# VH-VL binders against q9h9l3: the designs that were tried, part 226

Target 1, 176 residues: q9h9l3
Amino acid sequence: PRKMVAIDCEMVGTGPKGHVSSLARCSIVNYNGDVLYDEYILPPCHIVDYRTRWSGIRKQHMVNATPFKIARGQILKILTGKIVVGHAIHNDFKALQYFHPKSLTRDTSHIPPLNRKADCPENATMSLKHLTKKLLNRDIQVGKSGHSSVEDAQATMELYKLVEVEWEEHLARNPP

## First folded at step 13 (VH-VL)

Design ia150 (framework fv_fezakinumab)
Fold by ESMFold2-Fast, scan of step 13:
Structure ia150 (fold): chain C 176 residues (1-176), chain A 123 residues (1-123), chain B 111 residues (1-111)
Amino acid sequence: as target 1 above (176 residues)
Amino acid sequence: QVQLVQSGAEVKKPGASVKVSCKASGYTFTSYYMHWVRQAPGQGLEWVGWINPYTGDTFYAQKFRGRVTMTRDTSISTAYMELSRLRSDDTAVYYCARSGTYYYDSGPRFDPWGRGTLVTVSS
Amino acid sequence: QAVLTQPPSVSGAPGQRVTISCTGSSSDIGLGYDVHWYQQLPGTAPKLLIYDNSNRPSGVPDRFSGSKSGTSASLAITGLQAEDEADYYCQSYDNSLEGWVFGGGTQLTVL
């Protein structure tokens, strides 16, 4: 068995018209929800759009933020060899420029049994906020000051734990 | 039909630079990574690096860092690989190949491949 | 030197079965990364033959199959035909090198 962690990243807009998503914060929690990593990260490109409504990132967070290259090294050291849980996790891996093995990746936005427990169509893509409210009776991403990546990573791990036994058994019989 | 069309053969002297092009058609150029892979005569395949055509981000194999530069021109759906300070052991067929960015798209498998560009380095 | 290990050659008679091995390490196949296989006919570019360990692209006959176990993968060709003479390459991703890696290639000769 491999150890398991959950990740959630916040991105800001860089490049033309701020359309490129660049990593600006990363939070990683262990199986019990304890924080293993939580840092603001300075993108190598000029920030055009902080996307504060969703990211919670402001100019002050970039002061003394960890440069992307250094933060990436720290994050990858934590993720390597572990089962990594996330919600729409492909966006986080793209922002990290990282290829995690598919067999060690768990995306709570694409687990049919989880949607079934939430009374949602098995193949629908549901938001983290919706699944957390339906299945854990907890409100996350509250307010208008942006999301907490720590809170999101913790919620994501708890959601996965609801289907872990069933889903790991399914994956053992039906490798991805 | 998805196609990758590469530029013609090049003959260069040691110390020169070469720039190979790969023109994509039949798909959304910015939705897939473009890779470069080389093959010396009678030898195996060696990965050089990739470019994300949407962002312009690149990643190169350790062996080629400092000598290779990958660029693209989205207006003509063309990717470029420039290799500088050429040595005789850089003689190879250079292929471009498409991959998905993650397992939710075409994944990181290489399909299709260009027909290759032979680069010969000699005096 | 290639990062993934393949036998340099394999041979068989028409109608027979051959297998080509691909051996990696704990930083690539052993870490869970998928294995892909390419066929290269003489004078041509490589063509995707098997992807994600065992899947066939459209147009690849079911005589070709792939499998993966531990740090190794295998390509099996049944009902061997003269047109199968080619070089075969396995490919995966190596986490330590942060890049795609190939086997050294296996030349298949149909006797």
Scores: ipSAE 0.759, ipTM 0.894, lowest interface PAE 1.1, mean pLDDT 91
Fold by OpenDDE, second read of step 14:
Structure ia150 (fold): chain C 176 residues (1-176), chain A 123 residues (1-123), chain B 111 residues (1-111)
Amino acid sequence: as target 1 above (176 residues)
Amino acid sequence: QVQLVQSGAEVKKPGASVKVSCKASGYTFTSYYMHWVRQAPGQGLEWVGWINPYTGDTFYAQKFRGRVTMTRDTSISTAYMELSRLRSDDTAVYYCARSGTYYYDSGPRFDPWGRGTLVTVSS
Amino acid sequence: QAVLTQPPSVSGAPGQRVTISCTGSSSDIGLGYDVHWYQQLPGTAPKLLIYDNSNRPSGVPDRFSGSKSGTSASLAITGLQAEDEADYYCQSYDNSLEGWVFGGGTQLTVL
């Protein structure tokens, strides 16, 4: 079986009025929750909005941040050939401007069995925070210091593990 | 209707530069990637690179790195590809083509294509 | 030069079935990336024919079909018609090259 990793990214606002979401941090953990990658990333454009309340990103984190193109190369190297688990992972891949094979992608925001287990509508999009609290009895994304991408990636992996067997069987019968 | 209108044919000498334009209409220009693909006479398709019109980020095929520059003007929904230090083997029809930013949009498939711009490099 | 391998030419009579193969590697099709197909009529720009291995855009007849298995993909054309005479290209993404790649193209002749 292919190795699995979980990814979570934090974005800052760039471009006009800070409406462009640019990658500013990326965390990748393995199946056991061990951190494989965790770097602050410097966007190619001027940051207009750090979105600190949500992203946890501050100006000081960008001082020695890894340039985007370099970070992207490092991240893609890690993801290559692996099953990548994430929550609303299309946002992460968009920020990376990267296409991962659909057959190797697992989005915990679109797994009906996971929602069912959490007593949520199967076709609803639930937040990572909600699912984590409901299924893992753990609080994430608390406080005013912003999100921890490592914590979120770990939570995402743990959530997926709850439905891994069932979902992998489903995907085998219904490939994307 | 989605359309990509490219600039006219170019004739250049070796060592010169050429800049081809691609004007998009019928869709939100910044919501899709713009690719450039070339085709030498009687040959196959060769991917040159792509640009994110929203961010301006570019990614080039290894073969063209250092020699190609892709830009865009969002105010007129136009993408540009400039190729420098031209050689005779750069003679080709250059196409612009649209793709989605991720699978949930229109994915990495190229649709539609411009009609192409012939660039001839000869001494 | 092309990363994906296609037969240079195929031919068939009207009404027949023809197939065009597209062979990749472990760094592209074999890695799980989807395959797209393009039709290029003489003197025209390529047109999307099949996307995501087996899907047809609107306007493409159902006599065109695509499949993928392992490191290879295949385009099948049933009920071959004269207007099908064209060049056909497969496309995927190659991680080792960090870019999109095309097959060498296949010239289809209708006899």
Scores: ipSAE 0.861, ipTM 0.928, lowest interface PAE 0.6, mean pLDDT 95

Design ia151 (framework fv_fezakinumab)
Fold by ESMFold2-Fast, scan of step 13:
Structure ia151 (fold): chain C 176 residues (1-176), chain A 123 residues (1-123), chain B 111 residues (1-111)
Amino acid sequence: as target 1 above (176 residues)
Amino acid sequence: QVQLVQSGAEVKKPGASVKVSCKASGYTFTSYYMHWVRQAPGQGLEWVGWINPYTGDTFYAQKFRGRVTMTRDTSISTAYMELSRLRSDDTAVYYCARSGTYYYDSGPRFDPWGRGTLVTVSS
Amino acid sequence: QAVLTQPPSVSGAPGQRVTISCTGSSSDIGLGYDVHWYQQLPGTAPKLLIYDNSNRPSGVPDRFSGSKSGTSASLAITGLQAEDEADYYCQSYDHSLEGWVFGGGTQLTVL
């Protein structure tokens, strides 16, 4: 069986007016939800907007943060050859400047059976928070202190497990 | 209609630099990556690198690191590739080609391609 | 040398079927990366022929099809026509090189 991990990244705003999303934290969990990686990451560019309401990142977290190039190397070693689960995962891969194989990528924001279980339109893009509440009866991303990428990665893995058998069978018949 | 228009042919001496341009039209320039691919006469395709026009971030094939620089000007939807310290074996047609980012909006396949710019390094 | 391996040439008569192989390694096709195919007519830029292993862009005839298995991919051309004479290149992504890689190209001759 091929190993599976879930990833969630937090981004801060860099570049003009803080419009560029740069990686500032990454969490990776294994199939059982155990943390394999969780580090604050220092962008190579000046941080204009911490986006703290959503990212949970503050200036203090940058003091001991791992430089982007080093963190990227560590993260890619963990992801290589594994099925990687995420929610709107293209944003995480973009922040990592990384191309993971499509056949080994699972995006819980684009799995029709998952939406069906949540009584949502199959082709709609639902938030992680909504799907987690509806299907796992759990509140994540609570309050205004920012999101926990560990919590988000764990929830994403658990959501995928609800449809794993059905979706893997679908992908075997309809390769991406 | 999506179109990539490249600059005209260049003739350079060994040791010189060349800068090729690729002007995009018919789509949002900053929403897609721009790749550069070269082809020596009678030879195959060789990937040089990509630029993200939105951020200015670049990634180059190992063979070209230290000699290639990719830039863009978003005000005129134009990407540039500059290759320095030219050698005779850099003689090639240099193509720009568009790709989507990752798995959505056309994914990372190369479409369309510019018509190519012939760079001849004499000797 | 090219990272992906293709035969340098292939030939067939009009109406026949030809196949062009593309062989990679465990760091590219074998790792699950998709394969794309490009057709290059003499004196022109490459044109996307097949993407994501088996999909055809608008305007590409059904005679062209692609497949992928393990570390290899194949391009099949049925009902071969004179205008199919071209160079064909496979392309994938290589994890170890962190970049796009091409096959060496296959020259198709219609006899």
Scores: ipSAE 0.727, ipTM 0.889, lowest interface PAE 1.2, mean pLDDT 91

Design ia152 (framework fv_fezakinumab)
Fold by OpenDDE, second read of step 14:
Structure ia152 (fold): chain C 176 residues (1-176), chain A 123 residues (1-123), chain B 111 residues (1-111)
Amino acid sequence: as target 1 above (176 residues)
Amino acid sequence: QVQLVQSGAEVKKPGASVKVSCKASGYTFTSYYMHWVRQAPGQGLEWVGWINPYTGDTFYAQKFRGRVTMTRDTSISTAYMELSRLRSDDTAVYYCARSGTYYYDSGPRFDPWGRGTLVTVSS
Amino acid sequence: QAVLTQPPSVSGAPGQRVTISCTGSSSDIGLGYDVHWYQQLPGTAPKLLIYDNSNRPSGVPDRFSGSKSGTSASLAITGLQAEDEADYYCQSYDFSLEGWVFGGGTQLTVL
């Protein structure tokens, strides 16, 4: 069995009016929730909007932030060969400008058994916050300090573990 | 119809620079990555790098880092590849090719390809 | 120079079945990255033939098929036709090189 990691990224706004989402923090945890990676990342473009209330990113975090291309290399090294779990993970991969194999990707925002377990419509896209509260009885993304990517990555992994056996069997029969 | 129209053939001397253009049409230019691939005469395909037309971010093959610069003009849906300090072994047909992103259905496969631009480097 | 290994040439008579192998490593195909195949007719640009190991784009006949196993991939052509004479390239991603990589290409000759 392949090793699993969970990833969560925080993005800031760059480009005109900050409409471009650029990677500013990335957290990766292993199957047990241990932090393997947690770094602030410096986007290649000027930050227009830190999106602090959501991202938790502030200007001071960018002072010693890891340049994007360097961080990307570090992150890819960790992800390579792993089953990568994330929530709405296409956003993370978009920010990373990285293609992880689809067969090795698990998106907790698109797992019908997980939604069913949470008494949600199977084909609906539920938030990480909602699923975490419903299934793990845990509050995440609380307060005004913004999200914690480590906390979100850990929650994502725990959610997946609830349906891992069932979903892996499903994927084996229906490979993406 | 999706099309990639490339600039015409170039003849350069060693040490010079060449800039090849690729104009896209038939799709949203900023929603797909643009790749550059070259093929020396009688040889295979060699990936040069890619650009994200939306952000302008680029990633180059290790071999070309420091010599290649990829840019784009979104107002005219055109991507550019500039290769500097040209050598004779840079003689090749240079192709632009479109690919999707992970969050797009087209994924990282290259489709379609431009018709190629021959760049000849000779003293 | 090519990271992925292909036979330099294969040949077959019309109507026959031919296969083209693409051998990678633990740094590319072995990591689970999908393989794509391209057909390049003489004097033309490459054309996508197979994507994501075994899928055919619209317009590609079903006599073309792809498969992947371990660190290798394979392109199979059944009912070989004269118009199939071309160069074929496999493609994947290599982590060690941090980039997309192609096979050396295989020249298919229809006898």
Scores: ipSAE 0.014, ipTM 0.586, lowest interface PAE 9.3, mean pLDDT 90
Fold by ESMFold2-Fast, scan of step 13:
Structure ia152 (fold): chain C 176 residues (1-176), chain A 123 residues (1-123), chain B 111 residues (1-111)
Amino acid sequence: as target 1 above (176 residues)
Amino acid sequence: QVQLVQSGAEVKKPGASVKVSCKASGYTFTSYYMHWVRQAPGQGLEWVGWINPYTGDTFYAQKFRGRVTMTRDTSISTAYMELSRLRSDDTAVYYCARSGTYYYDSGPRFDPWGRGTLVTVSS
Amino acid sequence: QAVLTQPPSVSGAPGQRVTISCTGSSSDIGLGYDVHWYQQLPGTAPKLLIYDNSNRPSGVPDRFSGSKSGTSASLAITGLQAEDEADYYCQSYDFSLEGWVFGGGTQLTVL
């Protein structure tokens, strides 16, 4: 079997009116939920909007943050050759400016059996918070001070494990 | 009705620079990456780099770093590729081509392509 | 030198089947990246022919098909027609180069 990791990134607003999403934190966990990587990351451009309510990022986190170029290199070394699980993971890959092979990518926001288990329409895009509450009976992203990317990555891996056998069999019969 | 219209042929002397344009229409310009690919006479295709028209971020193939600059103007849905310090072996047809951003947006495949701009570098 | 390896030429008679191979390495096709194929008619820009290993864009006849195995991909053309005479290029993404890579191209001659 190929090794599997889960990733979750936090983005801050850069560019005109803070409309561009730039990487500011990345967490990667292994299959058991152990943390392999968790760093604050300094964007190469000026932060206009910390989006703290969602990202959990504040100015103090940027003081000793790892520069984007260095962090990206570290992260890509962990992801390469592995099955990578995420929720709406294309946003994380965009923030990393990284193309991961589609056949090695698992997006818990686009797995029909997972939505079915949550009594949600199979083609709907459900939030990580909703799926985690429905299927794991766990509240994540609680409070007003932003999300924990470690918590989100751990929840994402646990959600994938609920459908892993069924979904891997489906992918073997219907390669992406 | 998706179209990429490129600027006309250029003839340059060694050491000069050239700026090729690619005007997009029929789709949301900022929702797709724009790539540049060149083809020397009788040779194969060679990827030069890409630009994200939404952010202005660029990524260039190692061979062209320091000599190529990609920009865009969102008000007229136009992408530009400027190649400086031209050499005779830069003689090629330069194509712009659209790609999606990652797997959900049509991935890294190139569709459509512009018709190409011939750049000739000779003394 | 092209990063992906294709035979420089292939030929066939009308109605026959031809295949064009595309060989990569552990940093591109072997790492799981998809292969796309482009057709370039003389004097024209390349046109997307096959994407994500085996899918056809609208308007491409089912005579064209693609496959991928390990570090290699293949383009098959059945019922060969005179208008299929063109150059064919495979393309993938290379992790180590962080960029798109092309095969050297294969010239198809219809006899």
Scores: ipSAE 0.796, ipTM 0.902, lowest interface PAE 0.7, mean pLDDT 92

Design ia153 (framework fv_fezakinumab)
Fold by ESMFold2-Fast, scan of step 13:
Structure ia153 (fold): chain C 176 residues (1-176), chain A 123 residues (1-123), chain B 111 residues (1-111)
Amino acid sequence: as target 1 above (176 residues)
Amino acid sequence: QVQLVQSGAEVKKPGASVKVSCKASGYTFTSYYMHWVRQAPGQGLEWVGWINPYTGDTFYAQKFRGRVTMTRDTSISTAYMELSRLRSDDTAVYYCARSGTYYYDSGPRFDPWGRGTLVTVSS
Amino acid sequence: QAVLTQPPSVSGAPGQRVTISCTGSSSDIGLGYDVHWYQQLPGTAPKLLIYDNSNRPSGVPDRFSGSKSGTSASLAITGLQAEDEADYYCQSYDLSLEGWVFGGGTQLTVL
């Protein structure tokens, strides 16, 4: 249907004390929630902290992971020229070292109408988990074994679709 | 106040290397990318590359790959650009310039700029 | 060589309006990347004049405005003044080069 995709990435800690966030998994879904891309990605630097509770990444996932430069090329081919939806998406783009056009970017953590529908303060940054529960009546990121980037990307697309008409009209009147 | 202070003018022979410095003050050095841009006499602006002072990661324009090296010293909030195997057509004013690091800003703007360092390459 | 195309010069008299064009391609402005403009007075470093197509930094008078459409952007200067005499550069991001690109510069002469 539409040339719109949703993305969610998982990052691991690299660099001194694991403070640098490096891409370790990326999932991309289309408008209907079908998976277009889902790969584990090998950072070029030594992994200090898998951040497994949140990322779901374990050492075993790195064994057959796609090297960062190869994965980045594949991902950018999918994103280029499309409207890209994400939640706190600047973190995903930073991990990809990729500058996506602002006018083609939709961040569900910064869409006031979405917060309004969830009975939350319009200018607050709400978590994906909270918005999904309030608006879709669905629990995501359950347990302590890590998040599913596929689940998160799918939830993000569904959330955006709730405000798509209103938000696209707003952006046409107020270009970013 | 945010300032970028560059090292003084250099005169080099063809084949030599030059290292230009850019000392930042008035902001958190590791929170912004540092770019290098050059301008040959009477010519336009040409982007050379950037460094992320937090990680030390760099990216260079294809034209300069293999001849340019960007580094930083976080203890003194200073970025460096070293250009090797100098040619006469490397004669230019070299500027450092700060940009934001949020990728979805569609190419962060350059603000502020250093005052420039004239590098003259002559035989 | 410049990736973005600008006219090499433009001129006007005090009080007039001038516009400076900046033409890109499908890999930069045409792909949706924002355009920034810099003013360079003789013997000085460039200064940010317009960012994200049409926004002004603090201290830039509203005589300066920017716009973007398709693969091109424009800088407009109204109420032209002698101190506006400078070189003007547009800048964007080019995905195929994975880098920042500049226009060739436009020299504004106030007659």
Scores: ipSAE 0.707, ipTM 0.868, lowest interface PAE 1.0, mean pLDDT 90

Design ia154 (framework fv_fezakinumab)
Fold by ESMFold2-Fast, scan of step 13:
Structure ia154 (fold): chain C 176 residues (1-176), chain A 123 residues (1-123), chain B 111 residues (1-111)
Amino acid sequence: as target 1 above (176 residues)
Amino acid sequence: QVQLVQSGAEVKKPGASVKVSCKASGYTFTSYYMHWVRQAPGQGLEWVGWINPYTGDTFYAQKFRGRVTMTRDTSISTAYMELSRLRSDDTAVYYCARSGTYYYDSGPRFDPWGRGTLVTVSS
Amino acid sequence: QAVLTQPPSVSGAPGQRVTISCTGSSSDIGLGYDVHWYQQLPGTAPKLLIYDNSNRPSGVPDRFSGSKSGTSASLAITGLQAEDEADYYCQSYDRSLEGWVFGGGTQLTVL
């Protein structure tokens, strides 16, 4: 069996008008929700927009933050060869400039049985906050001071566990 | 329909630089990565690198780092590959090719390809 | 120099079946990365023939099929025709190189 981890990243705005999403924090948890990695990450480009209301990132967090190249190396060592769970995980992989094998990727924003359990349309993209409230009876991403990537990664793993048996059987019959 | 149109053949002397262009049409230029692949006469395909046209981020194969630069101009949906300090063994057809970036799509397969630009490096 | 290993040539008679192998390592195909196949007719750009191990783009006949197991992939061509004479390349992604890698190419001759 392959080990499983969940990831959630926070991005800040770089580039023209802050439209580019650059990695500024990454959290990785194991199957039981224990933290394996949680670091603030310094983008190589100038930060135009901290997006603090969503990211929780402030200028103070960039002091002594791990440089992007070093953080990326650490993160990729943890992810390589593992089943990686995330929510809208393509955004995290894009910020990491990383291509994880499709067969080892689980995106909780695109699992029809999970939406079905939440009484949502099977092919709709539901937010992590909505699914967590519906299925786990927990409020995450509370307030306007930003999200906790640890909290989000833990919620994502717990959501996946609700459909793990069914979804792994589906993937075995219908390889991606 | 989706198409990639490349610039014409180039003849260069050793030590010179060459800049090849690839003009995209029929799709949203910034939604796909653009790759560069070369093929020496009678030889196989060799991946050079990619650019994300939305961000301008690039990634180059180890062999070409320090000699290749990839850029784009979003106003004219054109990607560029510049290779410097040319050697005779850089003689090849240089292709641009499009790939996806998301798991919701078919993954990063190369489709379509440009018709190629022959770069000849000789004295 | 190729990262993925293909036989340099294969041959068959019209109507027969040929198989082209593509062997990788634990850092690419063996790590779970998908394999794509390209057909290159003489003097032309490569064309996508098979993607994500076994899927055919629109317009590719079902005589072409792909499979993947362990560290290797295979392209099968049944009902071989003269027009199939071309070079065939496999492609995957290599985690240690952090880039796309190609096989050395296989020249198919229809005798």
Scores: ipSAE 0.741, ipTM 0.880, lowest interface PAE 0.9, mean pLDDT 91
Fold by OpenDDE, second read of step 14:
Structure ia154 (fold): chain C 176 residues (1-176), chain A 123 residues (1-123), chain B 111 residues (1-111)
Amino acid sequence: as target 1 above (176 residues)
Amino acid sequence: QVQLVQSGAEVKKPGASVKVSCKASGYTFTSYYMHWVRQAPGQGLEWVGWINPYTGDTFYAQKFRGRVTMTRDTSISTAYMELSRLRSDDTAVYYCARSGTYYYDSGPRFDPWGRGTLVTVSS
Amino acid sequence: QAVLTQPPSVSGAPGQRVTISCTGSSSDIGLGYDVHWYQQLPGTAPKLLIYDNSNRPSGVPDRFSGSKSGTSASLAITGLQAEDEADYYCQSYDRSLEGWVFGGGTQLTVL
């Protein structure tokens, strides 16, 4: 069986009026929740909006942040060949300007059995925070200090593990 | 209708630079990546690189790093590819082609293609 | 130069079935990346023919089909017609090269 990792990224606002979402932090954990990668990342463009209350990113975090292209290389190296689990993971991959094989991607925001287990509509898009509270009885993204990408990645992996067997069987019968 | 209109044919000498343009219409220019692919006479397709028109970020094939520069002007929905230090083996038809930013946005398939721009490098 | 391997040429009579193979490696098709196919008529730009291994864009006849297995992909054309005479290219992403790659192209001749 392929090794699994979970990824979560935080983005800041760049470009006109800060409408461009640029990668500013990336966290990757293994199947057990161990941190494999956790770095602040420096966008190539000037940051207009740190989005701190959501991203947790502050100006001081960018002082020694890893340049985007270097970080991207490091991240892609870790992800290569892995089953990558994430929540609304298309946003993370878009921020990375990266394409991971669809067959090796697991998006916990689009897993009907997971929603069913949480007593949510199967085809609805539920937040990571909601699913984590409902299924893991754990509060994430609490407070005004912003999100922890490590915490979110760990929660995402734990959620997936709840439906891993069922979902992997489904995917085997219905490959993307 | 989605269209990519490229600039006209170019004739250059070795060592010179060439800049090809690709004007997009019929879709949101900044919502899709723009790729450049070239084809030497009687040869196959070769990927040169891509640009994110929204951010301006570029990614080039290793072969062209240091010689190619991709840019865009969002105000006129136009992408540019400049190739410097031209050699005879750079003679090719250069195509621009659109792709999605992720699988939910038409993914990495190239559609549509421009009609191509012939660049001839000869002494 | 081409990373993906295609036969340089294939031929068939009208009405026949032809197949074009595309062989990759463990760093592209074998890594799980999808394969796309393009048709290039003489003197024209390439046109998307098949995407994501087996899907047809609107306007592409169902005579064209694609499949993928392991490190290889295949394009099949049934009911071969004269207008199918063209060059065909497969495409995928190569992780080791960090870029998109094409096959060498296959020239299809309708006899």
Scores: ipSAE 0.869, ipTM 0.933, lowest interface PAE 0.6, mean pLDDT 95

